VHH binders against Mitotic checkpoint protein BUB3.3 (BUB3.3). Designs and how they scored, part 19

Target 1, 314 residues: Mitotic checkpoint protein BUB3.3 (BUB3.3), of Arabidopsis thaliana (Mouse-ear cress) (f4i241)
Amino acid sequence: MSGDRLEFENPIEDAVSRLRFSPQSNNLLVASWDSYLRLYDVESSSLSLELNSQAALLDCCFENESTSFTSGSDGFIRRYDLNAGTVDTIGRHDDISTSIVYSYEKGEVISTGFDEKIKFWDTRQRESLVFSTDAGGAVGCVTVSGNNLVVCVDASMHIYDLRNLDEAFQSYASQVEVPIRCITSVPYSRGYAVGSVDGRVAVDFPNTSCSSEIKYSFRCHPKSRNGRLDGVCINAIEFSPCGSGTFVTGDNEGYVISWNAKSRRRLNELPRYSNSIASLAFDHTGELLAIASSHTYQDAKEKEEAPQVFIHRL
Below, E stands for the ipSAE of ESMFold2; O stands for the ipSAE of OpenDDE; V2 stands for 0.75 times the mean of E and O plus 0.25 times the DockQ between their complexes.

## First folded at step 5 (VHH)

Design i11Y (framework vhh_7nfr_2)
Fold by ESMFold2-Fast, scan of step 5:
Structure i11Y (fold): chain B 314 residues (1-314), chain A 122 residues (1-122)
Amino acid sequence: as target 1 above (314 residues)
Amino acid sequence: QVQLQESGGGLVQPGGSLRLSCAASGFTFSSYAMSWVRQAPGEGREWVSSISWSGGSTYYADSVKGRFTIARDNVKNTLYLLMDSLKSDDTAVYYCAKHSYGLPWSRYFDYWGQGTQVTVSS
């Protein structure tokens, strides 16, 4: 296994769902199914905050250095004051809330859930819920890039223009043609990179105004190296923010592989982690990669080993 | 404080049907995912089915998919398992289980009922 293992005051007792670096610092959020949101200062190698939220946390995001949000198994959207060490609920989905992102362009947090709703929240208002709309199906993953919100339903991307939410979403069929598990925006591009449940990556361009950009797809992770009958799933995909055109993928068999998007070539494969890769996150410089090695319950007979978070220095 | 009480088990012939119930108390039932887990004599526990806190999402083991239906009534604080086309392999003690953190696909349960025996025999 590669990298320095993070130490926490209370051990992580159930799966890690998401790692998020602050866009401006080496502060790392760790959201886990054991109900804890942890804030770790990677620069000082110290745990800054540990908050029990009373429900499994499925996704998290930063608004700024002092405010973060989570989506939960109980449908609640929670707001955290990272300086005071407090948590409050701001609203609720009608089923498990699976994803949460912050839109800097709107100044709103956006969440999705198994109720097939997309909800928009503004915590500056007395009633935080600003808008709710239909996702068009069960949401697998979400990303926001500029004025575009992309919600993945099965193998399709549903694109919303945040400047005009009165218009219905535009549907775009991904080149992977199987359910999308993860998505990230391509830096300095109008494209999106997606990872599929069967080990494929596609780079797709829903906006057809970019004639010089070429779509492609490939089998990123080979068919199971460990005899899994249900196949290899890409659980995490992230682009380096430094403009190198490098991205990383993590699968349910514990492999982390880096790729060059321009040449479409494999750059490096880290030594296998003991657990599935549940989440990956680059720091704001692209020099650090946070890796969650965590049981994901995708394989009923997967070995239960304590979840661990590693920092790999690039 | 937390209590889960199963009922509805019994002896049925192959191809028969049963409805299991689980009465929950001592916690906010409507905020947690619930599961049915069974254990046949001499074997380990086998997860059967899970339901999200709202009832909007349901999950089934391959061995029971299409034959069993999980449901809940959040007003009555009751979990159900409707079992159709029962087979001899379904013979087990069926336990109602509360998910520790409310995720229907998590393996972590913090409370279990006493169990109800289901026997499928001719």
Scores: ipSAE 0.315, ipTM 0.681, lowest interface PAE 3.2, mean pLDDT 86

Design i4G (framework vhh_7nfr_2)
Fold by ESMFold2-Fast, scan of step 5:
Structure i4G (fold): chain B 314 residues (1-314), chain A 122 residues (1-122)
Amino acid sequence: as target 1 above (314 residues)
Amino acid sequence: QVQLQESGGGLVQPGGSLRLSCAASGFTFSSYAMSWVRQAPGEGREWVSSISWSGGSTYYADSVKGRFTIARDNVKNTLYLLMDSLKSDDTAVYYCAKHSGYGLPWSRFDYWGQGTQVTVSS
């Protein structure tokens, strides 16, 4: 394994769902099934907050350095005051809520759930729910980039224009042609990078007819090194924010690999982690990579270990 | 065909105990994580507890920690939920759920049982 292991006041007792760095600092959110949202100051190597939320947390996001949100297994959307150390519910899905992102352009929180709804929340209003629409199926992952919201349903990307929410803006079939597991926007591009359940990455450009943007797909993680016939699942994909054209992938067998998007070549492979990679996050400088080594409830593993979070210096 | 069948529900007084069972067939039970999910009257589904394929890791919603214990018997293809110190808020239909093979945070349950009713009242 690589990197410095984070220490918490209470050990992580359950799967890590998501890691998120602040866009302005080295403050890291850790959302986990043990119902805690943890805020860690990576610069000072200290735990800042540990807040029990009464439900397993499945995703998290920052609004700013003092405000964050989570989606929960109970369907509740929670808002955290990171300075006061308090948590409040702002609304609820009719089923488990699996994803949450913040739209800086709208000033709204966007969540999805097993109820196949996309819900929009504005915490400046007394009644926070401002809009709800159908996702058209079970949502695997969500990302927001500018005025575009991308919701992945099976192998398709459903692209919504946040300025016009009357209907799904565009439905686009990904080049991977198998279920999409993770998605991220490509910096300085109209593109999206997706990771599939069978170890492939695709870079897709659904909102552009521009032929100068090269779309591609390839198998990033070859057939399982542990003998699985169906390959490995890419659980996390993230681009470096520094404009180097570098991205990282994390799989269910514990491998973290860095890639050059332009050449499509493997740059580096970290020593294997003992557990699945559940989440990856770059800090705002691109110099630090947070890695969650955690059980992901995927098919049988040889052995499980307690969840751990590592900081790898690039 | 995947089949999940719950049993063990019933009426119990506050502070009482119940043991739920889920008989699984049609898939390799020992290869999948399993979960219990509940739905209270007029509410959406709420995740309660999960257990890894080996039984080596168990996970609980904060509302049930210290009161409920999830267990499995991979030889009998059976999932259990041992419920202690029951509260009126635990009144719900309890469903056994098979993990879809997708991981967190995108974990999905692709097969559900028919449910077993648990009522906690005096």
Scores: ipSAE 0.012, ipTM 0.310, lowest interface PAE 8.3, mean pLDDT 82

Design i4d (framework vhh_7nfr_2)
Fold by ESMFold2-Fast, scan of step 5:
Structure i4d (fold): chain B 314 residues (1-314), chain A 120 residues (1-120)
Amino acid sequence: as target 1 above (314 residues)
Amino acid sequence: QVQLQESGGGLVQPGGSLRLSCAASGFTFSSYAMSWVRQAPGEGREWVSSISWSGGSTYYADSVKGRFTIARDNVKNTLYLLMDSLKSDDTAVYYCAKHYGLPWSRFDYWGQGTQVTVSS
């Protein structure tokens, strides 16, 4: 097991859904099914905040150092004042809300739910809901990069131009050709890296005529190392923000592997974690990697023990 | 093969109580979070409540908080929804759902549903 284990006053009692570093600091959000949003200051190694939201939290994001959001199993979108230690609801989906991201370009929070809607929220307005549109199917994962919002449906990316939300999404078929489980934007690129349910990674370039020159896919996690029938799912994929062209993947068998995107070579494999990798996050410098070792309910053979969060120093 | 079988619905007067059950088979019930979801006539599905694998964490929609209680019996592989102070707005088909997995939290198995009608 690699890295420094984070210590919480109250242990995490249920699955970790998402880890998110602040874009400007070593403040880390931990959203979990035990209804708590936790804010951890990695630099001082201290828990800054622990807020009970009264619903399982399925995703989280920062707006800035004092404001964050979550999507919940109850459909509510919550806004947190991280300085005051308060939480308020700003609206809801008609079903479980599974993903949430913040668009710095628009100044809006964007969420998806089992209602197959994409909802746009502006907390500067009295009524926060600004816009709602159809996702085009069951959403697997979401990312935002500049003026592009990408919603993954099965093996396809549905691309929305945040400047022209009146237009229908553009569909782009990923090279993995199986359901996409996770997605991240490639830094300083119009590309996206996706992880599949069968252990593959693809780097895809929707909306560009040059995509064929550098587009690729490969199986990065072996078909189950433990002989399981269900194989290996990539639960998390993240690019280092430092421009090194490095990315990391985490699977449902507890393996974290780092890769060089240009050479497509394995750089490092961390000692296996005790449970599935639920989430990975780089800090703003790319020198720290947060790792959530947590049951994910993907496999009945998973250890159902208290989730742990580790900080690995690169 | 995953199977979920709901029961316990029926006709009840406003202010009454019902206990719904969901018998689960074909998977290790004690290892998965479970949920109740309802669908009222002419409306979409509404999430009602979820319970963690151990029963240590429970979550409720605002419309049912303080009136409904979700519970599970991992020895009997059974999920329960205890419904108190029923209102006409609670009239719906109630479905038991198994979580597919995290971080992608979705339901991939639904039972047949059990009809709850709250009417005078």
Scores: ipSAE 0.013, ipTM 0.300, lowest interface PAE 7.9, mean pLDDT 82

Design w8em (from B1, 16 letters changed; framework vhh_8emy_2)
Fold by ESMFold2-Fast, scan of step 5:
Structure w8em (fold): chain B 314 residues (1-314), chain A 121 residues (1-121)
Amino acid sequence: as target 1 above (314 residues)
Amino acid sequence: QVQLQESGGGLVQPGSSLRLSCAASGFTFSSYAMHWVRQAPGKGPEWVSSISWSGGSTYYADSVKGRFSISRDNPSKTLYLQMNSLRPEDSAVYYCAKHSYGLPWSRFDYRGQGTQVTVSS
């Protein structure tokens, strides 16, 4: 296992849901099912904050260095004051809220839930909920890139134009053809990279009419290395922000592999982690990779120890 | 071959209590979060409650919070739902479900046969 293990005041006692680096600093958010949101300063190697939110946290995002949000198993959307060390609720879904992202273009928080709704929140208003629309089905994962919001339903991407939310979403069938587990935007491109439940990666360009951008898919993670014949779920996929065209994948068997998107070649494979890879995050420079080695409530065989977070230096 | 067998349902009067059980086999029970979902006649499935793999975290729909308690016994591979202060609107078939890859349980063949709960005078 590669990298420096992070130390926390309270050990992580349940699955890690999401790792998020600040877009401007080496501040790292760790959201977990044990109800804690943790803020870690990777540059100084110090824990900045641990806040018990009283519900399992399923996703998190930064607005800025002082403000973050989470989606919870109780449906609540929470806002955190990272300087004051306080948490408050801004609204809720009618069921478990599974994903949350911040749109810097709109200045709004966007969340999804098992109620199959996409909700838009503006915390500058007395009532934060500004808009709600249907996701078109059960949401597996969400990403935002510029004025585009992409919501994954089964093997399809539902694309919303954030400038025209009264228009119906565009439906795009992914090259992967099986349920999408994770999604990320391709830097400097109108494309998206997705990871599937059976170990496939696809790079899709739903809004391009230009043939110079190549759509492709390939089996990223092989059949189980322990003699199973089934594919291994890709739990995390992230592009390096440094413009190298490199992305990393994390699978349910604990492998982190880096790839060249243009050549589709494997570049590096880190020594296996003790648990599944639950989440991956690059810092804003692409020089650090945060890795959550944690059970994901999927087909894991053995649990050796508590969830852990590592920082791998590139 | 995920197999889930629910039991404990029945006909009860409003204000009564029932304890539902779900016996699991065909997977490593202690490695998965588990859910209770219900479906009333003519309605879609409604999520009721979830429990983490360890039993350390539990979650409830607003309609049942404070009345229902989810628990698990990993050694016996059994999931439970303790239902107190039952109301007519709790009448439904209750299903045990194994956690999935961020998709609703209804998309995969890991739901049990269900146990009928009827609350009426």
Scores: ipSAE 0.011, ipTM 0.283, lowest interface PAE 9.6, mean pLDDT 81

Design wson (from B1, 21 letters changed; framework vhh_sonelokimab_d1)
Fold by ESMFold2-Fast, scan of step 5:
Structure wson (fold): chain B 314 residues (1-314), chain A 121 residues (1-121)
Amino acid sequence: as target 1 above (314 residues)
Amino acid sequence: DVQLVESGGGLVQPGGSLRLSCAASGFTFSSYAVGWFRQAPGKEREFIGAISWSGGSTYYAVSEKGRFTISRDNSKNTLYLQMNSLRPEDTAVYYCAKHSYGLPWSRFDYWGQGTLVTVSS
């Protein structure tokens, strides 16, 4: 295993669903199925905040250094005051809420749920829900980049223009042709990288025509590793924000691998982690990588060991 | 040869209780998360709840007022749903399902045929 393990006063009791660094600091959010949202100060190596939300937390995001949001297994969208240490609900989906992101361009929280809805929330107004639209199916993952919202449904990317939500989404079929598990935007471009349930990565540029940017798909994590004959699922994919053209992937067997996006070549493979990789996050500099080693209930042989979060220096 | 067989459905009066069972075979039951879904007449399928492989963690979406409890007995390869304070709105076909993906409870393999629960006087 690589990196310094984060120390918590109270251990994480159930699966980690998401790690998110602040866009401006080394403050890290840890959302987990044990109902806690944790805020960790990586620079001082200290737990800043631990808040019980009364439901398993499936995704989280920052609005700013003092405000964050989560989506929950009970459908509720929660807002956290990170300075006061309080949580309240701003609304809900009609079923499990699976993903949540913040749009700085729009100034709104965007969530998706098993109810196949995309909901837009503005906490600056009395009624937080401002808009709701159809996702076109069960949502696997979501990313926002500028004025584009991408919602993944099975093997397809549904692209919404945040400036014109009355237009239907643009559907883009992924090169992986199997369900998409994770997605991230390519920094300084209009491209997206996706990870599939069978170990493949695709990098694509659906709304651009750049000669220096090449569409590709490849099997990132091989089958039959550690005696398993089923394909490995890529649970996390993230691009380095520093412009290095490097991305990292994490699979359900505990492997973290870094890649050069232009050459498609493996740069490094970290020593295997004890559980599945549930989430990966770069800090704002690209110097630190946060790694969640946690059961995800995907594998019949997966041990339900205490989740651990590591900080690896690149 | 994976099979999930639901049982325990039937007619029950408003305010009543009912316990549904799901007998699993053809796979190592104790190694998988399993859950309950329902589909009311003319409506989309809804998630009710799921339970981790060990029974140590439970997740609920449609457990209004804490009326539903999911549990499992790995020695009997059986999943249970305890339903209390039933309302006419709970009338639906109830399905049990085995989890296949790391997406939160939306990517189950539906292997059960379902059991009908009717809440009516």
Scores: ipSAE 0.014, ipTM 0.414, lowest interface PAE 7.2, mean pLDDT 82

## First folded at step 6 (VHH; framework vhh_7nfr_2)

Design K59F (from c4K with Y59F; at its last look DockQ between E and O 0.57; V2 from the best seeds 0.66)
Fold by ESMFold2, look of step 6:
Structure K59F (fold): chain B 314 residues (1-314), chain A 121 residues (1-121)
Amino acid sequence: as target 1 above (314 residues)
Amino acid sequence: QVQLQESGGGLVQPGGSLRLSCAASGFTFSSYAMSWVRQAPGEGREWVSSISWSGGSTFYADSVKGRFTIARDNVKNTLYLLMDSLKSDDTAVYYCAKHKYGLPWSRFDYWGQGTQVTVSS
């Protein structure tokens, strides 16, 4: 296993669902099924905050250094004042809310869920819910970059122009052709990288006219190398913010693998973690990678294992 | 006190149909994802189907897709499994299971007694 393991005075009691670094500091949000949102200061190696939301958390995001949001099992969207250490509810989906992101371009929180809705929240308004639209299905994952929002429904990317939300979304069939489990925006283009439930990664460039933006896909564990790992779900995919084209994948067998999207090469593989890789996050400089080794689901008879969070220095 | 009670099992011929019910009490039924799990003689338990707490999303094992339908009635606090086109491989005890959270991929924290389904000529 690689990296410095974070220690929590009160152990995390169930799955870690999402890690997020602040865009401006090395504060790390840790969202867990145990209902707590935790804020960890990586620089001081200490837990700053632990706030109960009363539901299993599935995703989190920063607005800024003082404000964050979560989505979770009860559909409520919660706002956290990280300075005051308080939590309030700003709204709700009509089923599980699986994803939440912040759009800096619009100054709005965007959430998605099993109610097949995309909801937009502006906490500067008297009523936080300012827009709701159809996702075209149950949303599995999302990414936002500039004025583009992409929600993944099955193997399709549903692309929204945030400047023209009254228009129907553009549907783009991903190269993976099976359900997309994770998505991230390519930082040097208008492309997207996706990881599938069956172990494939695709880099897609919807509607590109740039001849150098050529889509491609591959299996993280090629059949010739290890057939046992063929079909292993890719739970997380994240680009380094430094613009080099480096991205990482994390899978259900505990492998963290780095790749370069420009050269299309496998760079390295970290020592296998003891549990699934539930989430990955780069800090804002690309010098640190946070890694959640945690179950992402449980079979009826599987034994529960404690989640762990690691900081790997690059 | 969480209680889950299955009913509706029985003996059917191949190609036949059954409707299983699971009466739930002792918790806020509409706040939790629910599942059916089955256990064939001499085998481990096999997940069959899950449903989200609102009933808006349903999930099926490949072995039952297109033949089984999971449903819930949040007014009557009842979970259902409608089984059509039954095969001998569907012979099992069928259990109603409550997920620990409103998440259909979290572990189960309560189980029913089960109801026997037998498919034979």
Scores: ipSAE 0.528, ipTM 0.800, lowest interface PAE 1.9, mean pLDDT 89
Fold by OpenDDE, look of step 6:
Structure K59F (fold): chain B 314 residues (1-314), chain A 121 residues (1-121)
Amino acid sequence: as target 1 above (314 residues)
Amino acid sequence: QVQLQESGGGLVQPGGSLRLSCAASGFTFSSYAMSWVRQAPGEGREWVSSISWSGGSTFYADSVKGRFTIARDNVKNTLYLLMDSLKSDDTAVYYCAKHKYGLPWSRFDYWGQGTQVTVSS
């Protein structure tokens, strides 16, 4: 297996849902269905914090080195003081909360869920709901970059301007005609990349070298010679923060593949992991890639083995 | 101790209706997704329907879509299955199942004893 496996004194007892590196350090958040948010110091190779939240955690994000947030299966949005080791509930969805991101531009936490709501939270206040709007469907994934919030509902994408949240200023069908499983923003651009349930990747971002837009889609695992009609779900897609245009994909078969977004070429493929790739995360330098090998409960072929987290040096 | 008790099964004619109930105890009912699963004679278990912890999201097998309705009362700690337009193929033991989490796609960790539904002319 490629990379160094993280060792946990207490093993993760259920699926890993999200990995996130801190903005400035090599601290790694690990959110999992076993109800724990874990903070791992990759530099010292040690678990620094483990906090129980009573519900399966489906997503997490950093505000800063001291504060993190999670979305839970019980609909609750939780704030974590990483220094004090405390957890507070800041709000709730009326159904499963599936995604959470932090907007540095707005200074707010944004969450979405199966209640078809996009909620904005002011983390400075106890009753922190600032705004709520209807997403038009169950939200699968979200990303935020600058003033743009992109919300994926099934195979559709909705783009919101955080300065004007009355409605999405753009709504369209993605390049993939099937449900979107994951989305990421392209660094230093207004672009995005998505992964679909049938193994397609769609990329759309402005070309900084020319006044043109780069827009294309491809299958990560083309139909094997053996007639596999069904693509493999892309669970994770992340860009390197270094601005190289490199992004990585993780799928339900355990493959991590790196791509050049500009050239549309496959760069590298890591050795296959034992389980599905549930989440990927770059550190702030782009030198480290965290990989969660974990069942996702979306495919019957997934192994119910204990999840593993790896750090791969690029 | 987690307990799930199904009721409401019986004999009904084709085209008839039944309402199944599942009384839940021993856990915080409102925190977990619930499902109905059925098993026909000589067949394996078949997923029928699921509902999120809040009841806001419901899911159905294609075989029952449009005919069955899953619902829950979190105050009464009860799961329901409204079955309309019943067919002979709906004959089975119906089980109430608890999900490990509030997620309807998570694994089951507890099952009821089941209630018999027989659709026959």
Scores: ipSAE 0.854, ipTM 0.928, lowest interface PAE 0.5, mean pLDDT 93
ESMFold2 (binder alone), look of step 6: mean pLDDT 89; pTM 0.894

